# Designs tried in a protein design chat: VHH binders against Oxidoreductase NAD-binding domain-containing protein 1 (Oxnad1). Part 1

All scores and structures are predictions.

Target 1, 295 residues: Oxidoreductase NAD-binding domain-containing protein 1 (Oxnad1), of Mus musculus (Mouse) (q8ve38)
Amino acid sequence: AVCTQAASWGLKASTLRHLTLASIIKSRRKTDHLERTASVLRREVMAAAKVCEITHESPSVKSLRLLVADKDFSFKAGQWVDFFIPGVSVVGGFSICSSPQRLERDRIIELAVKYADHPPAVWVHNKCTLDSEVALRVGGEFFFDPQPTDAPRNLILIAGGVGINPLLSILRHSADLHRDHADKGRSYEIGTVKLFYSAKNTSELLFKKDILDLVHEFPEKISCSFHVTKQTAQISAELKPYVTDGRITEKEIRDHISAETLFYVCGPPPMTDFFSKHLESCHVPKEHICFEKWW
Below, numbering starts at 1 at the first letter of every chain, in headers, positions and changes, except where a header shows other numbers; antibody chains aren't numbered by Kabat.
F, E and O stand for the ipSAE by ESMFold2-Fast, ESMFold2 and OpenDDE, each averaged over both directions (binder to target, target to binder). V2 = 0.75 x the mean of E and O + 0.25 x the DockQ between their complexes.
Where letters were taken out, [cut] stands.
The coordinates of atoms that the task and the answers printed are left out; those that the model quotes come from them. Centres of patches stay.

## First folded at step 1 (VHH)

Design z42
Fold by ESMFold2-Fast, scan of step 4:
Structure z42 (fold): chain B 295 residues (1-295), chain A 125 residues (1-125)
Amino acid sequence: as target 1 above (295 residues)
Amino acid sequence: QVQLVETGGGLVQPGGSLRLSCTASGFTFSSYDMNWVRQAPGKGLEWLSGISYSGDSTSYADSVKGRFTISRDNAKNTLYLQMNSLQPDDTAVYFCAKEVYEISPSGEYTYFDYWGQGTQVTVSS
């Protein structure tokens, strides 16, 4: 089935051999994406993709824009891809941080990859070039995909560190829906979105400009609160209105609890466990508390 | 059941030395990076030092660099912190922490999944 799929994409024989090996080799340190996410549902489509742009979000985080010509390839905001690299036996797993609408219009998805000694991350940082070819398969059950007949929901997004990646996709999708609605009936109504994003300091907060551009475009619908736990440098005048010293508190999150509110949490496992348990203790229904548990 | 037990704390005079030990059980100690973290009275957690699973690489916070030395004995499932030139502001509860490096689709996370109960270090005359 893997050879049949790869052949339908027109992939080279070397790529077919490497895709086969990815299912056989087990990581010694439990870093194998396929093993850890084996129970998570995948979409049937596997698509060829080419690197069309490479940028840096920070010295340690590289962003890739991938052109995906296959029109059957689609995703929901918050989902990720299995990332198959020719010549690399280990399969990567990366959250899509761009919106579904970006894929529909431009056939582009965006991935943001932090440097690590893990083979897919090493490839992205050290070997990946423009026109590099990979294969992608969508997975994940952490997503925001409201339907036109659904009652409007307010979103609270709680991000820690690199957990911003899938939440940025959700934020961007929400902005797309607000933009379509502002065009007088091009889309259905969506509730408000507030992002809580914590890092040690402002330099470790990713996508600050992208996030603030959305806040400024939709100030009545999109808001954010950046939290810094160990800020020693002076905060710039542009960021100061959005930055709070200290951790995201239970009280701040509790103030947003209502019947129409959905909570999305993505960050280190201790953070995810902390907020999900707190929200359950406040009697928020489990189906209104969205997170992935892969540990 | 995972357990981390710190020992070696106590009262020491400024300029003195202490060696802390952390004995690990319930997991394969030699497969995980280990760290030392402290909490001074009324303050938050401060990371001090880390050591790789093999013992081949170490890292230190600027506040303790040159004064503290982290080491491990994988055969004994024990982590150590040698503390020299202690100052009154080193007074804190010292914790050993088991580090987990996890790769998920959202990205790479380095976090501490298990902590010891801590050992008190008091630097006073």
Scores: ipSAE 0.287, ipTM 0.612, lowest interface PAE 3.0, mean pLDDT 85

## First folded at step 9 (VHH; from f1 with L105F)

Design k2
Fold by ESMFold2, look of step 11:
Structure k2 (fold): chain B 295 residues (1-295), chain A 124 residues (1-124)
Amino acid sequence: as target 1 above (295 residues)
Amino acid sequence: ELQLVESGGGLVQAGGSLTVSCAASGFTFDDYDMGWSRQAPGKERELVAGISYGGSTYYADTVKGRFTISRDNAKNTLYLQMNSLKPEDTAMYYCAARPGEFDWFIEGSQYDYWGQGTQVTVSG
């Protein structure tokens, strides 16, 4: 289905702000998204959004495409949204997995939400329907937003579990930058990008086709390595060249250290801590190491 | 259906060693994260050691360097080797399990299944 045909619908900004304030006021516990991220900078403006497509990414992960008509709504690749659901007092926090350019062109963002016994996740999996209305507010300090005059950089993206979501946004943004440079020249010239994505087995790797499509579009610029720690089923012939048994190794990461390389690490806290500490011990400047943890 | 049975507890002199084990059944053992918790009389239960399905380990600061967690996936058995035991280690020791999702041990995660425990008593 074509989401752009639903793009004519939206909420007024004043109505939106009134609907979302009650949800914010009720979130007072340290364990919810707003309390966990209270020190993180946020944009003040909330934007109305409509669900225009719902798909199953895996048995436990559902993807939403959201139409966001408000032209003031923007984000940087890697950021997340506060997710305000009418009638649900707990505010969700979900990384955006689509690129900023997709929002610019189509007014669409994509979220991928793993099932959990947590009210926003339950709503996404069990209650939401096409044309459901929600409100969004962008937040987060984990992003890749190069300026046209910035030095060219190579990117190493290290993902575990749902940590793939913000890194897929960065990977898609990187592909957009490569297309822009090929078409326009003198836009930001991004270097190479390599994604290391770890999961238990190949069925738990999300977005495999989307990732490989980008690799095939830019085979000399974009690459990926899927790392599976407990694969028992046979791996398809298409996927097998990209799959390695075992964890992502320190040596693989160390081989990419240079003054031109930026590292983006997102996944379970122990994995994120492991790689960020390793890079620091190798004297990578802290400003070249970006990490985010999801609990 | 899922069952965790601890054994190997007993009385040990301070400075001594003891191994407790946990026999598991009713699930695919090698897909689970496993752990040992303990509870002394009048105290809260605390996680002592954990091991992910892929072998990543966690130890509480109070036992680091003295305790070793291990698993034998062929025998569906979890072990805790306890060395240099102190009277403060006296507690009921419980085997715990949860489905594994990452080959990294994540402390603070809730366990889904518990055994009945085995008593370890360290004398004076």
Scores: ipSAE 0.336, ipTM 0.687, lowest interface PAE 3.0, mean pLDDT 85
Fold by OpenDDE, look of step 9:
Structure k2 (fold): chain B 295 residues (1-295), chain A 124 residues (1-124)
Amino acid sequence: as target 1 above (295 residues)
Amino acid sequence: ELQLVESGGGLVQAGGSLTVSCAASGFTFDDYDMGWSRQAPGKERELVAGISYGGSTYYADTVKGRFTISRDNAKNTLYLQMNSLKPEDTAMYYCAARPGEFDWFIEGSQYDYWGQGTQVTVSG
């Protein structure tokens, strides 16, 4: 009696793990910098650059100084660069915050990069070191590049957050123009420059020392107003004369409207739209209003 | 613990109005950007409206002119007034929060915190 032990192969009920398709909330693909700026003019020159200095400007912003040896590489104050990182497939777009003359003199450009869930920004904050190599290409139509034959202009610069970067380039360029006029007899004479710069608090005001240094160097020609919207800490005695609690107001901007005044606005889209519309409503010619939406 | 509790959802006829609210607790409400997102069945979650800690507002094109986002910092409450409701507005509405970085609303930024949602149903 061969007891055929029927091995009851217990069909292990494969618990179909309902892979709850965590609906990858496809975060609307932040349109790639290249896609967003596909219609924007770029220079043909692609230059290698080497990181020569890294500074923490704020808890969320790192500044990079890059050595650009290529003499054919140039930019206008207010422009940005395509930022190509070896091994990173996504191209970054970062505004230049240094002056064109600094590049000519020292072959240095400066970028301030805010942390973001963006591969280039992540790289800058987490992987970038001294002597890191990248490639740069200049682009953008937001710039200040007066010619010697141009009429003198006053500048009103309106910055929000990291929108200070291109405006700082313009401010630094303006200072260089003042120096050149005084020392080298440059034919272009720039008018007054006033910066309105808004941030959450004084700690988030980027390059505030550098800005104040320019104000102190040119007290009759360069001025600044820092606007903080959520200041809780005591403001230093050095900053206090330049700091206002609250947003930049329409009235403050309106008071500086003149026929020779150019306006440069850079910040979050709502801010840029707000001031652009305000200026238009005040009958400022559109050609005197330059804006860049950076967020 | 940070909490967002939505309320005010319900059934409304097309063309009607409804206000949903979000009670916030466990964080400094006036330091946060707030938003309303919605998710319809079989669709992705979409941002409907946002408001910065500074009061700057954003609206999706689908709701512009019909919806109004507001906040009462004294009550730690976010509101969404919805007017001229359409069947296409039927969704679960979620309150969202993120630490504010700037007083102007920044589109495309991710929210870090979400409520459980309140159902809005618009009958045709």
Scores: ipSAE 0.659, ipTM 0.846, lowest interface PAE 0.9, mean pLDDT 91

## First folded at step 12 (VHH; from m6, 15 letters changed)

Design n7
Fold by OpenDDE, look of step 13:
Structure n7 (fold): chain B 295 residues (1-295), chain A 124 residues (1-124)
Amino acid sequence: as target 1 above (295 residues)
Amino acid sequence: EVQLVESGGGLVQPGGSLTLSCAASGFTFDDYDLGWYRQAPGKKRELVAGISYGGDTYYMDSVKGRFTISRDNAKNSVYLQMNSLRAEDTAVYYCAARPGEFDWFIEGSQYDYWGQGTLVTVSS
């Protein structure tokens, strides 16, 4: 009688640790540029572009110069581009910071891209090289495009952080208009342009040299005020006359209100809303207030 | 190591007041935006109040006039004073921190650091 001891293999109940995937419902910031701008007009022309220069403007911002050979490609100062990257499914949206005249002359546009956890931005910072090819499509209703017959206007440009990009395009375009008026006498006569530009510190102020060069070229027409909110380092002697510690104030903006003055505001949404509401409260006509929120 | 430690949660009657505190360590507190989030049972986590490194404040509409966010950089701490508490304020409250990019508080940015949360129960 062979007592077959049935070894009861106790099936250890593998406690399926329900990894409750706490779906970190990342509140998907509507980070999709195309979704956010779906109602915004775009030009029909899609142009190939080639990266011809890359510059580190700040620790967090790279600028790209792109050669755009297509002659039908054009933009107005203050507009942005849909930025199509081969092999990247997400389309970027980047403001143009160069002038329209530079495109006409050199076939170059300039973009400044801040690092972000966004595939196009990641590509620009980590994968983009000289001779990289992309496709561009112009869009946006935030622009300054005066006609020769238009009345002279003064401009107040209010920039926050990377919001400087479209405003720099406008500033550069304004400088080009001054040059053209001086040389040809038939171009739009622009009034004065003042840039208020705010950042955390002087190192985060983009294109400082270029801005100051324009101020020095047109001292009676172009001026700037840099505002820093957390400056710890010593400010250079060259920058010091143009730098103010603290935010851009309502008073500073209000002092420039006139019937001929147009206001362009681009920055973080709270900043943009703040100044837009302030200008409205000062009875500035809505048509004289242009604003774009950067994301 | 980065730590955010919430305190001050508890049971409170409707109309009562409570002050939440969050003590931060392991990062340069002065350079960070701070926020209080809450999550009620079965609901999504929502931003209650935020404060930028520059002191700009944000409040969700339902807590405006009742809640006050403040920071003490010397103590590496952020506070949420909650007054006139309601049953709908019952939630786990979380402290959060992110590098500040601008002195304006921007809603919707990702936070790098989160506390473990403190429970606030408003009940009669």
Scores: ipSAE 0.677, ipTM 0.853, lowest interface PAE 0.9, mean pLDDT 90
Fold by ESMFold2, look of step 13:
Structure n7 (fold): chain B 295 residues (1-295), chain A 124 residues (1-124)
Amino acid sequence: as target 1 above (295 residues)
Amino acid sequence: EVQLVESGGGLVQPGGSLTLSCAASGFTFDDYDLGWYRQAPGKKRELVAGISYGGDTYYMDSVKGRFTISRDNAKNSVYLQMNSLRAEDTAVYYCAARPGEFDWFIEGSQYDYWGQGTLVTVSS
């Protein structure tokens, strides 16, 4: 795929064509993001992006805010980007954790990148600076994109590890839909959303403040449950009402099964397999179960 | 200093059984995932079985139903019970440890610490 519309931020169209072709050829290695996702549909347009903010989400996770001026660049909540770095032949694959509406309003997307000995991740952690320029291409089939006339649905989001990233995008999109319905009255009417997010302990839960802000904004519509499997430190009073010791139980998930409920599961393959099999054994239609394993 | 010391290897006939043990020191054992790897002559090292800090287990397909991994946190030890041994199980077996990140065992993760290995030979 060649992008001729991407040069608004400083990368020329010829540079983007070269990056795309070289990166695709080099990234056909067996363990590579492009090789693993070769059959997944992508948009043809590659967009230039500029890093406008870098923050530490945790000791091992950096968040980037990327400014994407190209109005043809769009995505659906839950999707990822091919992440093309000048001078790095391996193409990164990172889930978008911001909402589509944030992109429409501010031209911003957010990525959260865990450190790994993998060239794109190393670049993000060791070389990336403000105003660094990259190119992006949207891909992925794991998303929530309801239309205004669709029937209301409840969402159950089940996250483990960095699987929170695409689910945070869906959660933020859900909050945007609640705001739009309250303000405009003619947008999609979403039902309730509950996030189950599992980690070893509370310090490993990413985005706690962001998630709780959404819960507090829509307390009758958005809820969350943080499940910790090996908590040793005392849990703060602010967080304690949302934390449960132990794994997410099959009973908790079963209590939400209905014709109106859609399930989005993203995390380590064993976790994803466990919940997908449980839901199928409870006769949840396969079209109501969306799951994504790690890239 | 971290130490992982394997024991229990040896010569066994096809169909026989062995128990491998790995004694650990120098880290908080309860917080670590443990794994058994093996390397046959001329082959790459491969993950045989693993156990997360919470007790979730993984087995490679060729050993499922024959091998059992377990851990004893009070003794800082991890074990591999190997039954119905076959000639293709002949290898040096290594104990490995990594800080636990998930209650689920994840295949393919890097390990920080390795033992010296113990030889298992399955032959008549």
Scores: ipSAE 0.408, ipTM 0.745, lowest interface PAE 2.8, mean pLDDT 85

## First folded at step 13 (VHH; from n7 with T28E Y111F)

Design q3
Fold by ESMFold2, look of step 14:
Structure q3 (fold): chain B 295 residues (1-295), chain A 124 residues (1-124)
Amino acid sequence: as target 1 above (295 residues)
Amino acid sequence: EVQLVESGGGLVQPGGSLTLSCAASGFEFDDYDLGWYRQAPGKKRELVAGISYGGDTYYMDSVKGRFTISRDNAKNSVYLQMNSLRAEDTAVYYCAARPGEFDWFIEGSQFDYWGQGTLVTVSS
């Protein structure tokens, strides 16, 4: 409802012009989003967006819901946005964690932003308010966008830390595809999806309720395994069936290898490298292994 | 108050060995990643080796196979065993710590706490 009220609010053309030219020209850091992704395909369309909801996902992570009224703005599950903030010269890069269908239906995308001493993250955590205006540009080659005539595929999603964000978008998209297929029978027939999600402890696992709601909605199609590497507090009875102590193992991943399985890996670079190399050594075709490193 | 105190530096001939030690206090040591950085005169600090709270290790290419990082959580200490030392290893070596987030060691992330440094000189 809050986002519906914001939907009637217009965004100014001068804001868009200022955001696109000045922000793009000034970003030069080696670890900078624009530098790191300079060769990645981007859509040319800039879209104005307005913050319509802010929530705390954890002590260090804030979620934003952004209204994007421009009907030409679209994305594929797993992609990120260039995030242009007035008065901030560094351009942010944040994976979209909501589904494409949520955008089509409600004109909303969701971002989850971990605090860092990087100007876009500082702005999100310290200055962003409801009705704040930003501009967005979609980019990225890490996505799941099956066509209706494609063969059914199973998905294995491997997440670490905020690497959950693009994988949550893919997971939500997968659930949308299951709902569409059940209701109509004409859409893409997706196979099973299993999420492996690793963090230090259960309090650092983001979106636990959202993930488990999807598992419970499609218990024969969607499953998850939460892996914690240094859990000290008691695990709730509701979570315990899904939690394993220790790292995600090579054997667990290997048990899912088939010609029909696609692997999506997003997390810390050493984790992403480890699983990608393991899958290649098991002769998984490179086109069935998609990975994205933390920005 | 967080403190990191390095020791074990000194003068050594090329090909020799040294062991650096860093004693830590003021935080839950077993929840932290530890690192050894070095800085030669006029150069920027560079990460030499790191170890996550889970024991995962990292080494820069030029020291791989010669240096070994280890930690002893019971003694709140991290060590750098330096073998086959070369003139280019001459630098002030710093112990560093950051709260552990993931049990993989993440290269390139900032460290929060630093020691005063210990000088290692490798002379021909």
Scores: ipSAE 0.488, ipTM 0.783, lowest interface PAE 2.2, mean pLDDT 86
Fold by OpenDDE, look of step 14:
Structure q3 (fold): chain B 295 residues (1-295), chain A 124 residues (1-124)
Amino acid sequence: as target 1 above (295 residues)
Amino acid sequence: EVQLVESGGGLVQPGGSLTLSCAASGFEFDDYDLGWYRQAPGKKRELVAGISYGGDTYYMDSVKGRFTISRDNAKNSVYLQMNSLRAEDTAVYYCAARPGEFDWFIEGSQFDYWGQGTLVTVSS
């Protein structure tokens, strides 16, 4: 009686590893800068640039000074650059915050880049070092470039967060125009410039010192109003005269409306839309309203 | 630990109303932007409504005039009042939070914290 031991092949329950399809929440790819600005005017010149200084403006913002040796490279105050990084396939778009005259004099441009989950921004914050090389191409239709024969204009600059960058370029350019007019007599005679700049708190107000230095240099021509919406810390005595708790109001802007006044608005899209619509509702000519959505 | 806990989901008839709530803990609620996302079966997660720390609100076009986002900082809570519900509103709704950078709500910025979601079913 050969007891055939039936080897019970225990079917090892194949643990169906529930591949939890981690639904790669494909972060809505922030529309590529090149795609968003495909219809925007660009200069033909592509220039090499070298990083010569890096500064932490805030915990989330780094400023770069770039040496641009190419003499054919030029920009108008308020414009941005296509920012080409070797080894990075995505092209960045960053506003220039320095003046055109600084480029002419020193061959330097300044960019302030906020950290973002965007390869160029990540590179600036995590990989960029002194002597890093990039390529730049100027673009944008948001600019202030008065000619000597143009009528004097007053400027109202309305900035939100990192939207200060192109407006700072315009502000610095305005200061240069004042200097040139004082020295040479034949330059464009600019009117008054007032900056309204809004951020969460005083620590998030970028370039505060530089802005105040310009106000102090031209007290009758340049003024600023800082607006903070969530200030908890004590404001320094130096900043206090220029800081208002709360948003920039429609009334504050309306009080500066005149036939000679140009408005430049740059900030979060909702802010930009808000002030643009407000100005239009106040019958400000559309040609006197310049806006850029930089987010 | 950061926690976002959604509630208020359920079955509702077309044209009905529902209020979603999200209770937040583990972060400075007053300094954060808040959002409601939804994900329908087979579809991508989409932003339904957002509210900045400053109270600026955003709505997707399909819910404008029907949905209202609000926040109660004293309760560390965000709400989504949904009126005139439609079958196409059927989804898992997620509460989300991120540090606010500006008092205006910025669409497209990433949210750092997410709830587990609550199911809303609109069916006759």
Scores: ipSAE 0.570, ipTM 0.822, lowest interface PAE 0.9, mean pLDDT 90

## First folded at step 14 (VHH; from q3 with E28T P99E)

Design r1
Fold by OpenDDE, look of step 15:
Structure r1 (fold): chain B 295 residues (1-295), chain A 124 residues (1-124)
Amino acid sequence: as target 1 above (295 residues)
Amino acid sequence: EVQLVESGGGLVQPGGSLTLSCAASGFTFDDYDLGWYRQAPGKKRELVAGISYGGDTYYMDSVKGRFTISRDNAKNSVYLQMNSLRAEDTAVYYCAAREGEFDWFIEGSQFDYWGQGTLVTVSS
């Protein structure tokens, strides 16, 4: 009588660790540039451009220098371009951060593009190389283009994050106007320019060196105030005099209100709305308030 | 591993109140924007409220004055106080997180992390 001991193999219930696939539903930022700007005036000229330099401005932002050979291609400081990429169906919209004079002199424009889940931005960050070819069309009503006969104006520029791009173009253009006035005496006489620029931290302050270089070149005419809202790292000695912890305040802006002062605001929509409403509440004429919601 | 765990959902009568909580782990909470989304049956997921890492708040129009979003960085938690609840507020509510870029809450930006959701039912 062979007692076959039935070894009850206790099936260890493998705890199916429900890997809760936290489905990282990356919501696609539906930034249809063409839809958003459908009512905005564009120049007729479509120009070919070639990438001639690529720089990492921050962990999330790349700058492109593009050679634009077409002499009919021009822009005003503060404008953007429709960015057409061969093989990409979606058109990008990117602000120009270089000055109009640089285009005239060197046939170069500069764009700073933040990474986003947007095909043109993805292309810039992941596929764009030197000598890449694109097509550009200028657009936008946010610009500073004073004429030699215009009255001198002071500028207050209020930037948030990548909103610095069009304002940097204006700042660079202002510097060019100062140079031209000093050299030729016949150019537009610009007043003072002050930039207020806010970012999360100093590493996210784009073009901070270039901005400081302009401040140093024109210490009586150009000034800047950098605002950081989440700075944890030590700030360099060179940058420290220009950096304030916290947001740009209403008071800081209000102190610069005058009859001859123009305000340019570009940043996150809540920021842009905040300062625009504040300026209006201070009875600044609407024609002296320029704003662009770039996000 | 990043985790968002919602709690506080349940059945409530119209006009009632409910507080949702979301406990976060696996990331630097104080550097992140937080949001509450909801999805009703047969509808798209929609942003209900958001709070930036700096404390700037956003609300959808239908919940303004009734809902309050808040955060406690010491507890790695975000809350949604819901008052004057309506039948139309019935939905699965989701907690969401993204790395904050600005001290302002930007609607329409992509969230990186999502909870599993908690059901809120407003019924008589």
Scores: ipSAE 0.635, ipTM 0.842, lowest interface PAE 0.9, mean pLDDT 90
Fold by ESMFold2, look of step 15:
Structure r1 (fold): chain B 295 residues (1-295), chain A 124 residues (1-124)
Amino acid sequence: as target 1 above (295 residues)
Amino acid sequence: EVQLVESGGGLVQPGGSLTLSCAASGFTFDDYDLGWYRQAPGKKRELVAGISYGGDTYYMDSVKGRFTISRDNAKNSVYLQMNSLRAEDTAVYYCAAREGEFDWFIEGSQFDYWGQGTLVTVSS
């Protein structure tokens, strides 16, 4: 499938011209990130970054906060970085899960890296320490970057597994836009955002607290639905209202189709293909559907 | 101890049919994705078909419509029904398993456990 970037409508400021599909989310596949994304547009500037915080997001996922002092370094919500590690010849590819505003404010980006038997993931999990230095280069056409004059849009975000990472960036960016509009009145007026996030069970859903905090901050604007396909353990009371047994259904997605709705899908290729085909069969314009595959 | 044991290989005429079986033990079968790989002489091992823990299936292009993968969780077994066999299908077929992470079958992900292989020969 070819990635279709969400379109800006009726006003200049965003481009729709370069359509591409790349998955930066860790996959069980051994193929090199650069080989899979060779045709994807990249910013030419590399920036030095320093690890300033390491946390365990789950038993298999480690989160890094990177300080990027270069004020010219920027990204759009949903994009990834080429991750250059001194002494490691394989270049990593990791979606940024923090918002662009966090970078503007604090010079911080966050990455969440699932363990895999390939050198960048091994380095992140086994070698990386505070003050470790790496170099970053931003890439990817999977992003949400509305301009203040763009028409208001509703977003439907569909995540599978670690496909949550770029969508969390978009979700956080959406919350930033809601805060900015309330304070300034001249920023982009975003509509509603709903996240559909699928995993095997609740323990494999990443960022549950972070996601629910955003839902609770903007209960009329941000919502989520966690879908679990093989839940055997008891679901906590806090989480239960948001959890549905089974796959994300075509009907649930269809109920959100409108001229004002943009769809962002990120997860394993078969899931991404399934939803993109469904949306096309429902006559959603291709420019309103954006997807990113894992590689 | 984990074991995957293939059976059902043999000599078959072109156009014929054959059913491969793989019996699994030593892990929670219901939580695993299963796959059938093959390796012809002088060639790299390739994924022929896969099935996720939730029953989602994958087939390589050259076998679509001819081969069917299925699983029986009660018997801890995975099967490959091979119809309309061709000489190009001659290979050693391997059963493989990995702990499933997602309902969708994901091509290209590494498998944790492998069987010893069963030889399929399609010859006139």
Scores: ipSAE 0.470, ipTM 0.755, lowest interface PAE 2.2, mean pLDDT 85

